# Ledger of designs, part 6: VH-VL binders against q9nrl2r1430to1533

Target 1, 104 residues: q9nrl2r1430to1533
Amino acid sequence: GGVHELSAFEQLVVELVRHDDSWPFLKLVSKIQVPDYYDIIKKPIALNIIREKVNKCEYKLASEFIDDIELMFSNCFEYNPRNTSEAKAGTRLQAFFHIQAQKL

## First folded at step 2 (VH-VL)

Design e9 (framework fv_erenumab)
Fold by ESMFold2-Fast, scan of step 2:
Structure e9 (fold): chain C 104 residues (1-104), chain A 125 residues (1-125), chain B 110 residues (1-110)
Amino acid sequence: as target 1 above (104 residues)
Amino acid sequence: QVQLVESGGGVVQPGRSLRLSCAASGFTFSSYGMHWVRQAPGKGLEWVAVISYDGSNKYSVDSVKGRFTISRDNSKNTLFLQMNSLRAEDTAVYYCAKVDEGYSRYLGDYYMDVWGQGTTVTVSS
Amino acid sequence: QSVLTQPPSVSAAPGQKVTISCSGSSSNIGNNYVSWYQQLPGTAPKLLIYDNNKRPSGIPDRFSGSKSGTSTTLGITGLQTGDEADYYCGTWDSSLSAVVFGGGTKLTVL
């Protein structure tokens, strides 16, 4: 990727990581804490993995970056019931992401 | 200050039982998974067992299955390891260790960020 | 019996650099995050590296981790006498449903 494009993705990931509602998304779900997660979620992803992909210039298009972020939220809503702290955090963080993604 | 203090070790004959305790302080114990790790004299680290923050999920190394049980009492900030049918090869220093921090069952990792000082278990020949 | 393979010992002089290797398989290092632990003589282990390459607060940048495929390395630059310790890699093994450690590497600062 381009230097400006890489900077934009890195800035957005940093903003997501710093958000109060990022806690369910910072790292991959633990196999020890939630062993059934990987039976239900076929394409696990988290902000640390997305940030590593940004740093390795693995996103060629903004749409690829956006798809990975949306997959992360989709996994959250598939696994977690609507009224959980995880689902509520995901809803707020996704709304924040949609506003920030307008800059891409 | 985050602290873990093990107790309950001692010298015991083969085939007998011991219960180890790990008293936690300085963090919200009920929010974190916990490990037991052992180290035989002059040997390396060997993982024994892990328990999730709420006690709903547990794993243990194959060599102790059916003999050792990991449990916790979140109201007392205490982790336990019940050790039955002890063998000479169970002789080791036993450490408790904290899983990475989190406020959800969906967070946490298999690495140990804080360790206790250990308690010694010696199984007589 | 260790599932992850480390050299039993490594040595270097003060101020030099060393690397400690740790080799596994797809069921452990290949698909999971790696941590490294330092154990000074007579003490409990201390977390040195987590998530392959990240340092906890208080760990100097002389310590670094890297992962490639089914192997990981711990790098130590500017070696000090206080670094003399046993070093262990660790990760989850999906096939065993267990945490596995390397056999440990004794670092001697000559």
Scores: ipSAE 0.006, ipTM 0.604, lowest interface PAE 10.7, mean pLDDT 86

Design ec (framework fv_erenumab)
Fold by ESMFold2-Fast, scan of step 2:
Structure ec (fold): chain C 104 residues (1-104), chain A 123 residues (1-123), chain B 110 residues (1-110)
Amino acid sequence: as target 1 above (104 residues)
Amino acid sequence: QVQLVESGGGVVQPGRSLRLSCAASGFTFSSYAMHWVRQAPGKGLEWVAVISYDGSDKYSVDSVKGRFTISRDNSKNTLFLQMNSLRAEDTAVYYCARDRYYYGSGKLYFDYWGQGTTVTVSS
Amino acid sequence: QSVLTQPPSVSAAPGQKVTISCSGSSSNIGNEYVSWYQQLPGTAPKLLIYENNKRPSGIPDRFSGSKSGTSTTLGITGLQTGDEADYYCATWDDSLSGYVFGGGTKLTVL
């Protein structure tokens, strides 16, 4: 809660979006471009959706915000084999997130 | 320095085949989706096909579907376009282009282009 | 015909400002980032604008992009004779599962 925590969520999402490794996470995976994605991933999420939820004050606890970010990474590692560019980007961005999330 | 060099164009009769190549250098080729774009004489740009960084996903414009096949060899840093059953309307300069943001990111744009190779289909 | 609509030509004098429009739909411009490409006579296209309004290194700030709803515009200020070229808007189309270009706009500098 409070103004400071909402500002922190917004700043962290902006930092994630600007990170070099954010490219797999900016928007929902296209069903047409990746036809089997939604057969495998049942709770899709992306940074644009998380940003929208922050703006609508849908996160009541920092843990709820963190859970959505972690779901995003979990989806990445579930769908993408470890040797892929997506999984490698996800690993680096998740490490960055864990460091920055200490500010929450 | 990033370079893309197309080759394999030429003059062919309708119904024949050509295989275009695009040799990439100066970057990690296996990390980028790659596109083919063509331009008929005096006309605008037309997107032809794309292939994902690992070669698993491919899409092409409807007018070439079933006739053209995009492929890549990441060990040789080379992109290919196999063009079968060529028609007069396939006459164009063919460019390869690098996708700056990977397929599905929503930030899809071509930061580097080759200089093109000319394909002329005539009888 | 083009999925993205641009005027076929535009003309302006040196030093003037010109604006090139590009109109699409919710499956392309309305849902995706837009790029602009410049093609000088006899050359390959060159990236001018990416992510709606950003410039690559080496592109002067007199080139600008903007997006509103399902339309985008390219602005060129301080027009120079070296700007005489064809200009293309471009984006991904979700319904076609493919990248699409506008029909192109020929800029003539008087």
Scores: ipSAE 0.000, ipTM 0.570, lowest interface PAE 12.0, mean pLDDT 86

Design ed (framework fv_erenumab)
Fold by ESMFold2-Fast, scan of step 2:
Structure ed (fold): chain C 104 residues (1-104), chain A 124 residues (1-124), chain B 110 residues (1-110)
Amino acid sequence: as target 1 above (104 residues)
Amino acid sequence: QVQLVESGGGVVQPGRSLRLSCAASGFTFSNYGMHWVRQAPGKGLEWVAVISHDGSKKYSVDSVKGRFTISRDNSKNTLFLQMNSLRAEDTAVYYCAKDLYYDSSGYLDEFDYWGQGTTVTVSS
Amino acid sequence: QSVLTQPPSVSAAPGQKVTISCSGSSSNIGSNYVSWYQQLPGTAPKLLIYDNNKRPSGIPDRFSGSKSGTSTTLGITGLQTGDEADYYCGTYDSSLYAVVFGGGTKLTVL
């Protein structure tokens, strides 16, 4: 979409990045730190990639933007057991996102 | 507003079974994970089990694995705990508790609302 | 024995302040958010603090939580007779794959 829509996506990504629970999502998971991640997760994504897509105007619909954010959370819960700080951070950040996304 | 009401407790002999229910109201039940927590007479709190919002994920404490099964019916806003092969050490007040999370398979393992409990006594 | 260690009791007079400690390890308090629960005699537990230091709506600001390393504390200021209760800390333990609670602290208001 329009410049106004792009501004809304940028604002939401910035809010997600600044959230205390964004730390597992800021960058792609490292193969060195987590060697089996890419064997399990087929469509890796992170906030830095989503932010770049927003800046390059690659999202034409709010649904496309929302789908990428939801994919990021889905990957988190697929890979990380319930007992991890990553999964708990993902749960809190996803709840925050759902509230903010209502404005889109 | 939020209410959790447990039922199904009673007095049973060792080796018997009981099924506990928890009727939920005042929130969108299908959006939240649910837990069972128990408390033996004069003792502290002991976590028993959790079930995800959609019922797809279930976890329980090792001492009840194979004997207790947590389940839910989202169409009836009801949480269940099927307790088989009951032992004297299972004697407790059983509370259902709502998890602090939204629209996720994850858990925060923090309990914002608790029911009043139902008493299970395993005695011969 | 409990995985998380709390003092079994604490006592103070009305208007005073108390601090209840809860000690664990890296697999529980050290890695996870902590909650505190109040259990009045004959009642179900009630959430006082979540995410280490946050209060639910309706909980007075005289209740506070803090976490440092593998330990957490519940602070109660302006103590009232109605605060007489058992207090429990709780968190997830990654080594046990379970939620764990402290053994509880009985607060007596004299």
Scores: ipSAE 0.007, ipTM 0.646, lowest interface PAE 10.5, mean pLDDT 88

Design f1 (framework fv_ficlatuzumab)
Fold by ESMFold2-Fast, scan of step 2:
Structure f1 (fold): chain C 104 residues (1-104), chain A 122 residues (1-122), chain B 107 residues (1-107)
Amino acid sequence: as target 1 above (104 residues)
Amino acid sequence: QVQLVQPGAEVKKPGTSVKLSCKASGYTFTSYWMHWVRQAPGQGLEWIGEINPSGGSTNYNQKFQGRATLTVDKSTSTAYMELSSLRSEDTAVYYCARDYGSGRLYEYFDYWGQGTLLTVSS
Amino acid sequence: DIVMTQSPDSLAMSLGERVTLNCKASQSVSSYVSWYQQKPGQSPKLLIYWASTRESGVPDRFSGSGSATDFTLTISSVQAEDVADYHCQQYYSTPYTFGQGTKLEIK
């Protein structure tokens, strides 16, 4: 990497956050509102966590960054039935991510 | 860089209330949950509750439900814990601590304040 | 409430020795356990989270292991600066609970 790669990660996270379908992913699911979520999902993650990892320079390789984003989508599809608004938003945002990730 | 600043000590009489502060700096205040934990002299740590500065959502240890109230002031990046109906057993160091994430994986406390010593005595 | 029990309550070690601290949960907490170091007169400091992940800046002589109910913090070669109380914590479910602490001293 380098500074340019870290800037690319930051730009991509900003694009994801600003996307209309980011609402299920902006922050971790509330354990109070959804108590069974953490019984099912063993490795929770969200865009706010990923953004902080980018800011802390914790991603040494683009593959590590991509793995965390993919984990986020995987968790969405694991917990949420396919017919939910969350799963539909995740499907569209993941497609957007795959297009943007070509820039990394 | 990341700092959670708490004032020194407070002495209160039984039956009164206290409001302790925790001023955050060096990070985006609304992106992290804030926890309150106490430690009686020479003893272990006891969790009181948590607050999300962004939405104001709180969750309390049932032992403190109704006695502890957690609030934040976003304009000053300050978290507060108010504890009412004070008893001698409330004598402890009170810490604020930052939660890296809002879910279970990252709900560990990565930065802690220096602590405020509360002494409850007549 | 989940009860966390640490053992031993205290121990004294010689410099360079391997130290093992134990923490047991009254029910399964998966891997949602953290370890904190607290030196006299200071605030706790995060050492390990998610049972085995070392926090940035923590020396590699500190390691964590375990899952479900049984957890261990290991210091591979104890140094004078490691004199402290060590606390385990579960963050699997609320209320979050801590063990009573283990006091580490140097002989």
Scores: ipSAE 0.006, ipTM 0.570, lowest interface PAE 13.6, mean pLDDT 88

Design f10 (framework fv_ficlatuzumab)
Fold by ESMFold2-Fast, scan of step 2:
Structure f10 (fold): chain C 104 residues (1-104), chain A 124 residues (1-124), chain B 107 residues (1-107)
Amino acid sequence: as target 1 above (104 residues)
Amino acid sequence: QVQLVQPGAEVKKPGTSVKLSCKASGYTFTSYWMHWVRQAPGQGLEWIGEINPSGGSTNYNQKFQGRATLTVDKSTSTAYMELSSLRSEDTAVYYCARGPDYYSGLRSEGFDYWGQGTLLTVSS
Amino acid sequence: DIVMTQSPDSLAMSLGERVTLNCKASQSVSSYVSWYQQKPGQSPKLLIYWASTRESGVPDRFSGSGSATDFTLTISSVQAEDVADYHCQQYYSTPYTFGQGTKLEIK
């Protein structure tokens, strides 16, 4: 196949998905695996949802895209104690995101 | 069949470093985290750290931070743990173990496959 | 760090008896608890994960139960090959921590 150009939001979300520390964020948390998650987290979100919103052109401003990514990290730190593998992954991925978001 | 193969034994002097290997086969090496766990003679199991073979991301038990270094060689499906500044208290069996498949973002399974362990003896 | 405490430290049972091993976490670990069997000179073997899910190939006489802080491994009818140390582990929070182990012997 041919090459194609990606939008800035699509390029960033692809970089996040491919990052080693994306594993807690790829899909919504399972209610069966983590039954109290949805009692604590009222606005769940994940990278697959954000990517879908990018593909449907639902972000009109960079701030809206950034807000959804920050909500994802906020949810992680609210639910997961500081010493969890999830919280540590979230800390590193958030730092990576802040560097990349300077391009937006 | 999933296998994790480790050398049988290593003998080291205090103050030296050791690099222990764990050769994986029978599964996609980059799809599972690799954990390192030690067991001193007659004692319980102690978690050292974990590595994602896909990109090399690591998490360490703070007790070993700065002394333990986890690495992988994807071309040979081999994980390594280097432990520096060895002391007699580091005498233990060192295991590698396969951790949960984190790709889905869920971690329901424990350490399902373990290497046979390398007995590290640190003595003068 | 989360401390895992097992009880009893050791026990001796007769063949066919029901065995109950306990594991207590110093704080809630939800269902992120695994149980391992370790025979002398061998590596640990996963028996139970997610508090109550039996690993494939593990005999059905082994069962796990519990949540939050209190967990139990039960062997419904102990066999000679069950002589081993049994370790519980939490994988809720790093560092992942193990109990001190319970040694099971047959009379």
Scores: ipSAE 0.006, ipTM 0.626, lowest interface PAE 10.8, mean pLDDT 86

Design f11 (framework fv_ficlatuzumab)
Fold by ESMFold2-Fast, scan of step 2:
Structure f11 (fold): chain C 104 residues (1-104), chain A 123 residues (1-123), chain B 107 residues (1-107)
Amino acid sequence: as target 1 above (104 residues)
Amino acid sequence: QVQLVQPGAEVKKPGTSVKLSCKASGYTFTSYWMHWVRQAPGQGLEWIGEINPSGGSTNYNQKFQGRATLTVDKSTSTAYMELSSLRSEDTAVYYCARDQYESGHIYYYMDVWGQGTLLTVSS
Amino acid sequence: DIVMTQSPDSLAMSLGERVTLNCKASQSVSSYVSWYQQKPGQSPKLLIYWASTRESGVPDRFSGSGSATDFTLTISSVQAEDVADYHCQQYYSTPYTFGQGTKLEIK
């Protein structure tokens, strides 16, 4: 296929995607499987959308990239009770993100 | 021209550790993650883990967590896998393999493989 | 962990025959499946990625198809150099897992 050198944002998104706790965040929540999600969450986002924005060079500042990642975690904690597998995965992945984001 | 060069064979005693090398050439070493995969004689392939040569970040198969350690030396474009507390069932060919992805996709496949190192764990 | 199951374990074909190899995932992996060819004494070689995309330099007699849980590798006209073990792999979630392999032989 097409091979390209990875930017700092691309490398961080790849690290998040490959983390064991990324499973709730890979794609947008299914409206069929979770019909009330979009009634509660007004700004849905997922890693595939963030990666597309990185590939299109839509982030001009590191803060814009960080804001989208934090929105993703915020949505997770707003919808999912703290004792769910999704919320637990989100907590661990967010901690990992904060460590990696120090490189930005 | 892209190549991953590994030693042909290593022999180790049970209870010891081994550190296997994988020297990359023909591409920008820090731009691609590196996987380690093993294959016991006559068996299928088993994923051990992956490393980002740029930052040193790693992900491991839980089966190998604590026993396998992946590292890189950027100055020599060489990846290493150390496996500790060796047992006879660790006898296998150990491959390094380069990560690759399709633009717009968030998942990666393995496009270039080393020739493998046969590790024999025996008295 | 996602379990990948290949079938058959082995098969023997006559030159020029069409052959199909199957690979089933224990849960949906979308299209994130690759196929590797491994000739005796050699390392695996990438044939197909993203279920159906042929790697550069791979002959067009090789094709992949499928999605979700059921995947197939097809060789439209088998040749002597196709004697090998064929492995499928999912790269949808960690740990990345491989099928047990299918051995292809010529009669």
Scores: ipSAE 0.000, ipTM 0.577, lowest interface PAE 12.9, mean pLDDT 86

Design f12 (framework fv_ficlatuzumab)
Fold by ESMFold2-Fast, scan of step 2:
Parts: C-alpha cells; sequence; structure tokens
Structure f12 (fold): chain C 104 residues (1-104), chain A 122 residues (1-122), chain B 107 residues (1-107)
C-alpha cells in the first residue's frame, strides 16, 4: 500500500482508540493478571500492536489490516462469555469498525 | 480539580516489601489508566507499569515484573503499587500519574501525584 | 526496549534567547512523544503531547516538532521561570521510556 492507504489505517485506529468501548482492546492482556488467557488465545493482538504495525508500514494490503482488527474481536469473543462487559464492549466496537471500514 | 494524593515518605529495610498508595479525585477513576514512574536521586524517570482500573488489566516493565504488583480499589478511587525484595537501589521518588485513552492525543501522562520518597537502608 | 536519548545534558541561556532541546528514539515512534517540565522539588508537568500538541495552559513560547526518530522542544524566548529539567518520553510501545533529561539554567 501507498502512503495515503497507511494514513487511512492510522486514522481508523485512532478512531477505534478514542471510542468509549476500546478499553478491553488498548493493550495486550496481562499474563500475570489473566494467566489462562495465553493458554486459550494463540494469536494475541491489541490496538497498540496494530497501531505499531501501521506505523512501521507492515500492512501491504487493506485486507491484512482488516484481518488483524477482526482477529482482535474474535479473540475477545472466544475468551470472554457473551454477558461480560468485555464482550459487550467488543460487540459495540466491532459494529463501529464495520461502519468506518466502509471508507477504506 | 484533578488530584492524585500520595504519602510523603516511607523508610524500609532491605529485603522487605512496601505498598504505596495514590488516592485519585476530581475525575472518573475508571476512565483513565494509572501509571507508576520512579526517579532515583539525580537520575531520570523510569516507568514501572500501568493498570486499567476498569478492567484490571496491567502491563509491566520487564525489569520490575515479578517484584512490582499494581492494584486498585475502585470504591475509594485508590491505586496501589507493591514492590517486594527491596534493595538500596530502589531508593527513589515514586509517582503515580494518569493517562487519558478516550481522546485522540490525550494518551500522555497529564496529571501527576506529588510523589512518595522511598528510602531503603540498613 | 526503545531508548530515548536527549541532548544536550545541560544548557545555560540568557533571558530572551531561543533554546532547542533534542530527543532521539532508537527506532521510529511515529508521533507518540511527550515532553515534561520538572522544576526543582516538583513533579513533572506535561508540556507537549503527540509530538507537537501543546497542553492546555502551557505558554505559546513552548513548541514541539519532529516525527519518527528525531524530536525537538523549542522555547522561543526563554524566561526565568523556565529553569527546569525537561524530559521526553515515548508512548508508542511498552515499556514506555524516558530520555535522561536536559537541565536548563539561566546565565
Amino acid sequence: as target 1 above (104 residues)
Amino acid sequence: QVQLVQPGAEVKKPGTSVKLSCKASGYTFTSYWMHWVRQAPGQGLEWIGEINPSGGSTNYNQKFQGRATLTVDKSTSTAYMELSSLRSEDTAVYYCTRSDYTGKYLEAMDYWGQGTLLTVSS
Amino acid sequence: DIVMTQSPDSLAMSLGERVTLNCKASQSVSSYVSWYQQKPGQSPKLLIYWASTRESGVPDRFSGSGSATDFTLTISSVQAEDVADYHCQQYYSTPYTFGQGTKLEIK
């Protein structure tokens, strides 16, 4: 991708970070506080890692960027039961992402 | 008015543990991450770790992982840092400071406590 | 870990002079750099975030610039109350790291 595509990814990541429902996704889950997380989730990811990849120009296609965001939501729903605040935040943030991603 | 209130000083012997407090007021405690940063006499600032009071998530500087434990009490809007196996090299001012993740560019550490001077000596 | 290196270590200026403080990251940190002012006996105070955005209440004489690896804090006309240590910090990735600080004094 071009410089304009990477700028679009950065803008979208910033919008996700600013969203009220981003709190479960801002940083990687702590192994000390949630030790079973990494036994269940084999490809951990968070917005700070995705933002780093955008800034290092590691996404060559828009689909690769979208795949990482979707992986983040998939991990959330795999680990967290549906009735948790984490899963509810994930559901709302994912809906917001789908609307914003139409602009990519 | 945002305030982060810390005790002035603590004195501990080597090999013991300390639990430092940071009482927050003037904002929604669960909407901001809380960080702990120390500064040894005449030295620069060193990041210890962070905690999200809402979800309980923590991230640690690997240098302190296993010795530092960050916790919060939401009912009193108080953050805590426990540091174990104290050495004389842990003598420093310990600050709590918050960061705002709801704003696009407000992820910086915008408000700081006054700091607690921890002295570790025999 | 990302290493932040500040230069110079210390600087003595005359009132009204322009001063430039430098901060270099060992790898790209995009624009995720903050600058803090720390007066003797006080806690750090946020001056600049997002490399160039001035914190509310900070005088216009302070400005930040730079991206990727090279960042600067500029004071366009230094005043007596600007005597302090200045720290840069990256918040691009954990562990968050600070430079060693630059001490600003008035001649």
Scores: ipSAE 0.005, ipTM 0.586, lowest interface PAE 13.5, mean pLDDT 86

Design f13 (framework fv_ficlatuzumab)
Fold by ESMFold2-Fast, scan of step 2:
Structure f13 (fold): chain C 104 residues (1-104), chain A 123 residues (1-123), chain B 107 residues (1-107)
Amino acid sequence: as target 1 above (104 residues)
Amino acid sequence: QVQLVQPGAEVKKPGTSVKLSCKASGYTFTDYYMHWVRQAPGQGLEWIGEINPNSGGTNYNQKFQGRATLTVDKSTSTAYMELSSLRSEDTAVYYCARDEYLYDSSGYYFDYWGQGTLLTVSS
Amino acid sequence: DIVMTQSPDSLAMSLGERVTLNCKASQDISNYVSWYQQKPGQSPKLLIYDASNRATGVPDRFSGSGSATDFTLTISSVQAEDVADYHCQQYDNLPYTFGQGTKLEIK
């Protein structure tokens, strides 16, 4: 609890969530809006899931945390064509993540 | 502590517009969708629409499409609902409500609600 | 639009009795159902989400069950403070819709 008591993983997830380009990644993709998503993407994940795993101390290694974040981006680029707002947001957010992850 | 603070009441004449506010505190405002729901006296709940505070993206119940406009002010953590062309049947309590942010749900259920604003539309 | 129908419209129970409230969807909505408690003069409060998960701070006497089209909210031993209107909601398809509500009274 408290800002200065947050783990490095929690701090990074908070930075990702607050980033302007996080909007495609905040929650699991809606079956209502995107009915074919779960036919294509076999390992769905989103920032809310990752944040919950951080809060439950489910990441024992930085590599496990990084793998989940990278899976999230991989899913985005697999489902969304390059010219979509989602793919463009994903590209920018992934670049931001790579810079911040150097601290891990 | 999560709080959504709304004004108690508004009185408007038919044909006018109203802009209702919902001030959020106790959480990261941009992390959660905000919904607007109304309840006419003695009636059930009716969903108006939702807004993503981070992107400004909205979805509306078609009954309110073109009359309701949802906006946010990130700097004050405040959500707004503007309803135009008011009629007497728009008299209701208007609630703002937040989505839950949990893994074992696809979201879209409302974990915290404002106290509601009673809108009275009468001449 | 998906129509949510609750039954009964109202019921009166004695303290300590088991209470069952029903909610029916006009089409298959999987488990995308929430239940809300609304006491007189108050805003709704989340009780159950995803048909069967209890919200934080909700007493364990409240439970939800069901899937597809038929859903149930159960109060295992009703207390005086449970007097309220109970609303079910679907979030499987837009627009999100609510049942008309069930009023619970203590006789």
Scores: ipSAE 0.000, ipTM 0.584, lowest interface PAE 12.6, mean pLDDT 86

Design f14 (framework fv_ficlatuzumab)
Fold by ESMFold2-Fast, scan of step 2:
Structure f14 (fold): chain C 104 residues (1-104), chain A 123 residues (1-123), chain B 107 residues (1-107)
Amino acid sequence: as target 1 above (104 residues)
Amino acid sequence: QVQLVQPGAEVKKPGTSVKLSCKASGYTFTDYYMHWVRQAPGQGLEWIGEINPNSGGTNYNQKFQGRATLTVDKSTSTAYMELSSLRSEDTAVYYCARGDYEFWSGYDAFDIWGQGTLLTVSS
Amino acid sequence: DIVMTQSPDSLAMSLGERVTLNCKASQDISNYVSWYQQKPGQSPKLLIYDASNRATGVPDRFSGSGSATDFTLTISSVQAEDVADYHCQQYDNLPYTFGQGTKLEIK
């Protein structure tokens, strides 16, 4: 990618952040509040971290950006049982992301 | 000029319902969450819930779940909170407030507040 | 729910004095705390967000500090217009919760 792709990534992150179902993904999970999270999840990530990487031009390919977003959802589904509010939010937000990502 | 405008007062009988309004102006209504907070006389602030004006999605404080209903009218940039089965303990000033989410820090600050509606519940 | 506890309940200061107001969370909330000023008969006004960042238009004499469970709002030189109730709030987790408030008065 290039400057145009980085602008598209920024727009996509903004749309994700503003979505109703972004609340589990806005920031990293607290190790103190959820002590077993980091025993299960080895590559933690959140929207604020992805946004920082976009602004620092750390994504050279669209696939790298998509991989980080998908990692975020994968972590959600690995840690949270299917019937939790977190998992339900993740399912809806991931569907929204897949629609928006087609425009990259 | 960013503003949230609320009616000054409402008086209701116990057992009835009230629907309080909050009219937004000076910003894109659908870009910010709208929160509702109450304050009983001489007491602290209590969060009731939030609504995303773009989607209509809501989250409630469990204490108010089933009694409070948050809605919006995008055409008039107005948020509403309906509170049912009113009791004298619901007497309070009810505020609407805009949530200003910051992408980097993850904060959700209430940067703009309405002037509040004094709801009095008495016989 | 996360419980926010403020201290003291009330405080009377002389003009120009340094004042510190405390807020304690019942669990680690990182830096996800805001402070609000509420003057009599008025709506709350945002002073500090993310524990230490001043909101736009807030005078330099106001500062916030702290992390995890213990937070402080400091007014370096209290002025007459600072008479108000001060509220802390956590936004780490829903439901959002506020402290009971601290009343600041001038002697």
Scores: ipSAE 0.005, ipTM 0.597, lowest interface PAE 12.7, mean pLDDT 87

Design f15 (framework fv_ficlatuzumab)
Fold by ESMFold2-Fast, scan of step 2:
Structure f15 (fold): chain C 104 residues (1-104), chain A 122 residues (1-122), chain B 107 residues (1-107)
Amino acid sequence: as target 1 above (104 residues)
Amino acid sequence: QVQLVQPGAEVKKPGTSVKLSCKASGYTFTDYYMHWVRQAPGQGLEWIGEINPNSGGTNYNQKFQGRATLTVDKSTSTAYMELSSLRSEDTAVYYCARELYDSEGYYGMDVWGQGTLLTVSS
Amino acid sequence: DIVMTQSPDSLAMSLGERVTLNCKASQDISNYVSWYQQKPGQSPKLLIYDASNRATGVPDRFSGSGSATDFTLTISSVQAEDVADYHCQQYDNLPYTFGQGTKLEIK
């Protein structure tokens, strides 16, 4: 495949990136801006990293891809109180993901 | 019907640990956070912490950090709270409670267990 | 931590009277408040969430109002079954905190 053909995983990541609630998840949390994040979150991940892994064909099973997306949401809910804008965005985006992931 | 079932009572000596259970039924256990809240006799409610049953991720009230440990067993839909270094001031009813949430986030605790009365005395 | 203060600590009312219970937050919590009813010997029951939304199965005589720091639970016509402790809770920030409770008795 290469760069120009979208796999099922790439299509789903693109849909997540385009979603209104993707803003907390687009890039890794800055170590300089939020240094305590990495004291709490031991396996940081973001949509840009997941998309890169998809493009490099690093996911051999749908379960591996789903695990990385779920890790991203788990990190959000562990760091951010459930009532924050970040956690609310995460809750909505996760629900959207679960609907779309049924196709995998 | 959605239910959370807790044992009625536990008696422990000071300095020991207790592990309280909360068995869930009637819903998808991993879809809702589980909270632990205590109430000393004649007093108000005090939040201990929350656990995401899907990830095992936890948040604690700092007052209980290091003494309370929240865990789940997904295969039995059971949540646990372990409290160590017990003192007489830990005598209270301990509740588990399911969060109410939708796609917009947390709203409150909509289903509560009956509570376990923990008595800490010599 | 956000401190929730309820007033009064206790009150005794006659059947059919309008009851107003107050809850004050130490800082702006928008509308992120829930109210719980706890009858003697029972677990708390969710009455109101998001300051003003009635939980499923809760009688319409119960209503909630307020925003920012000042919140009110109103019972339009108190009934004998309403004897209980009432607790407010904020969920704006961790740790989640409750008020000390208001005890409602029938005179």
Scores: ipSAE 0.000, ipTM 0.576, lowest interface PAE 15.2, mean pLDDT 86

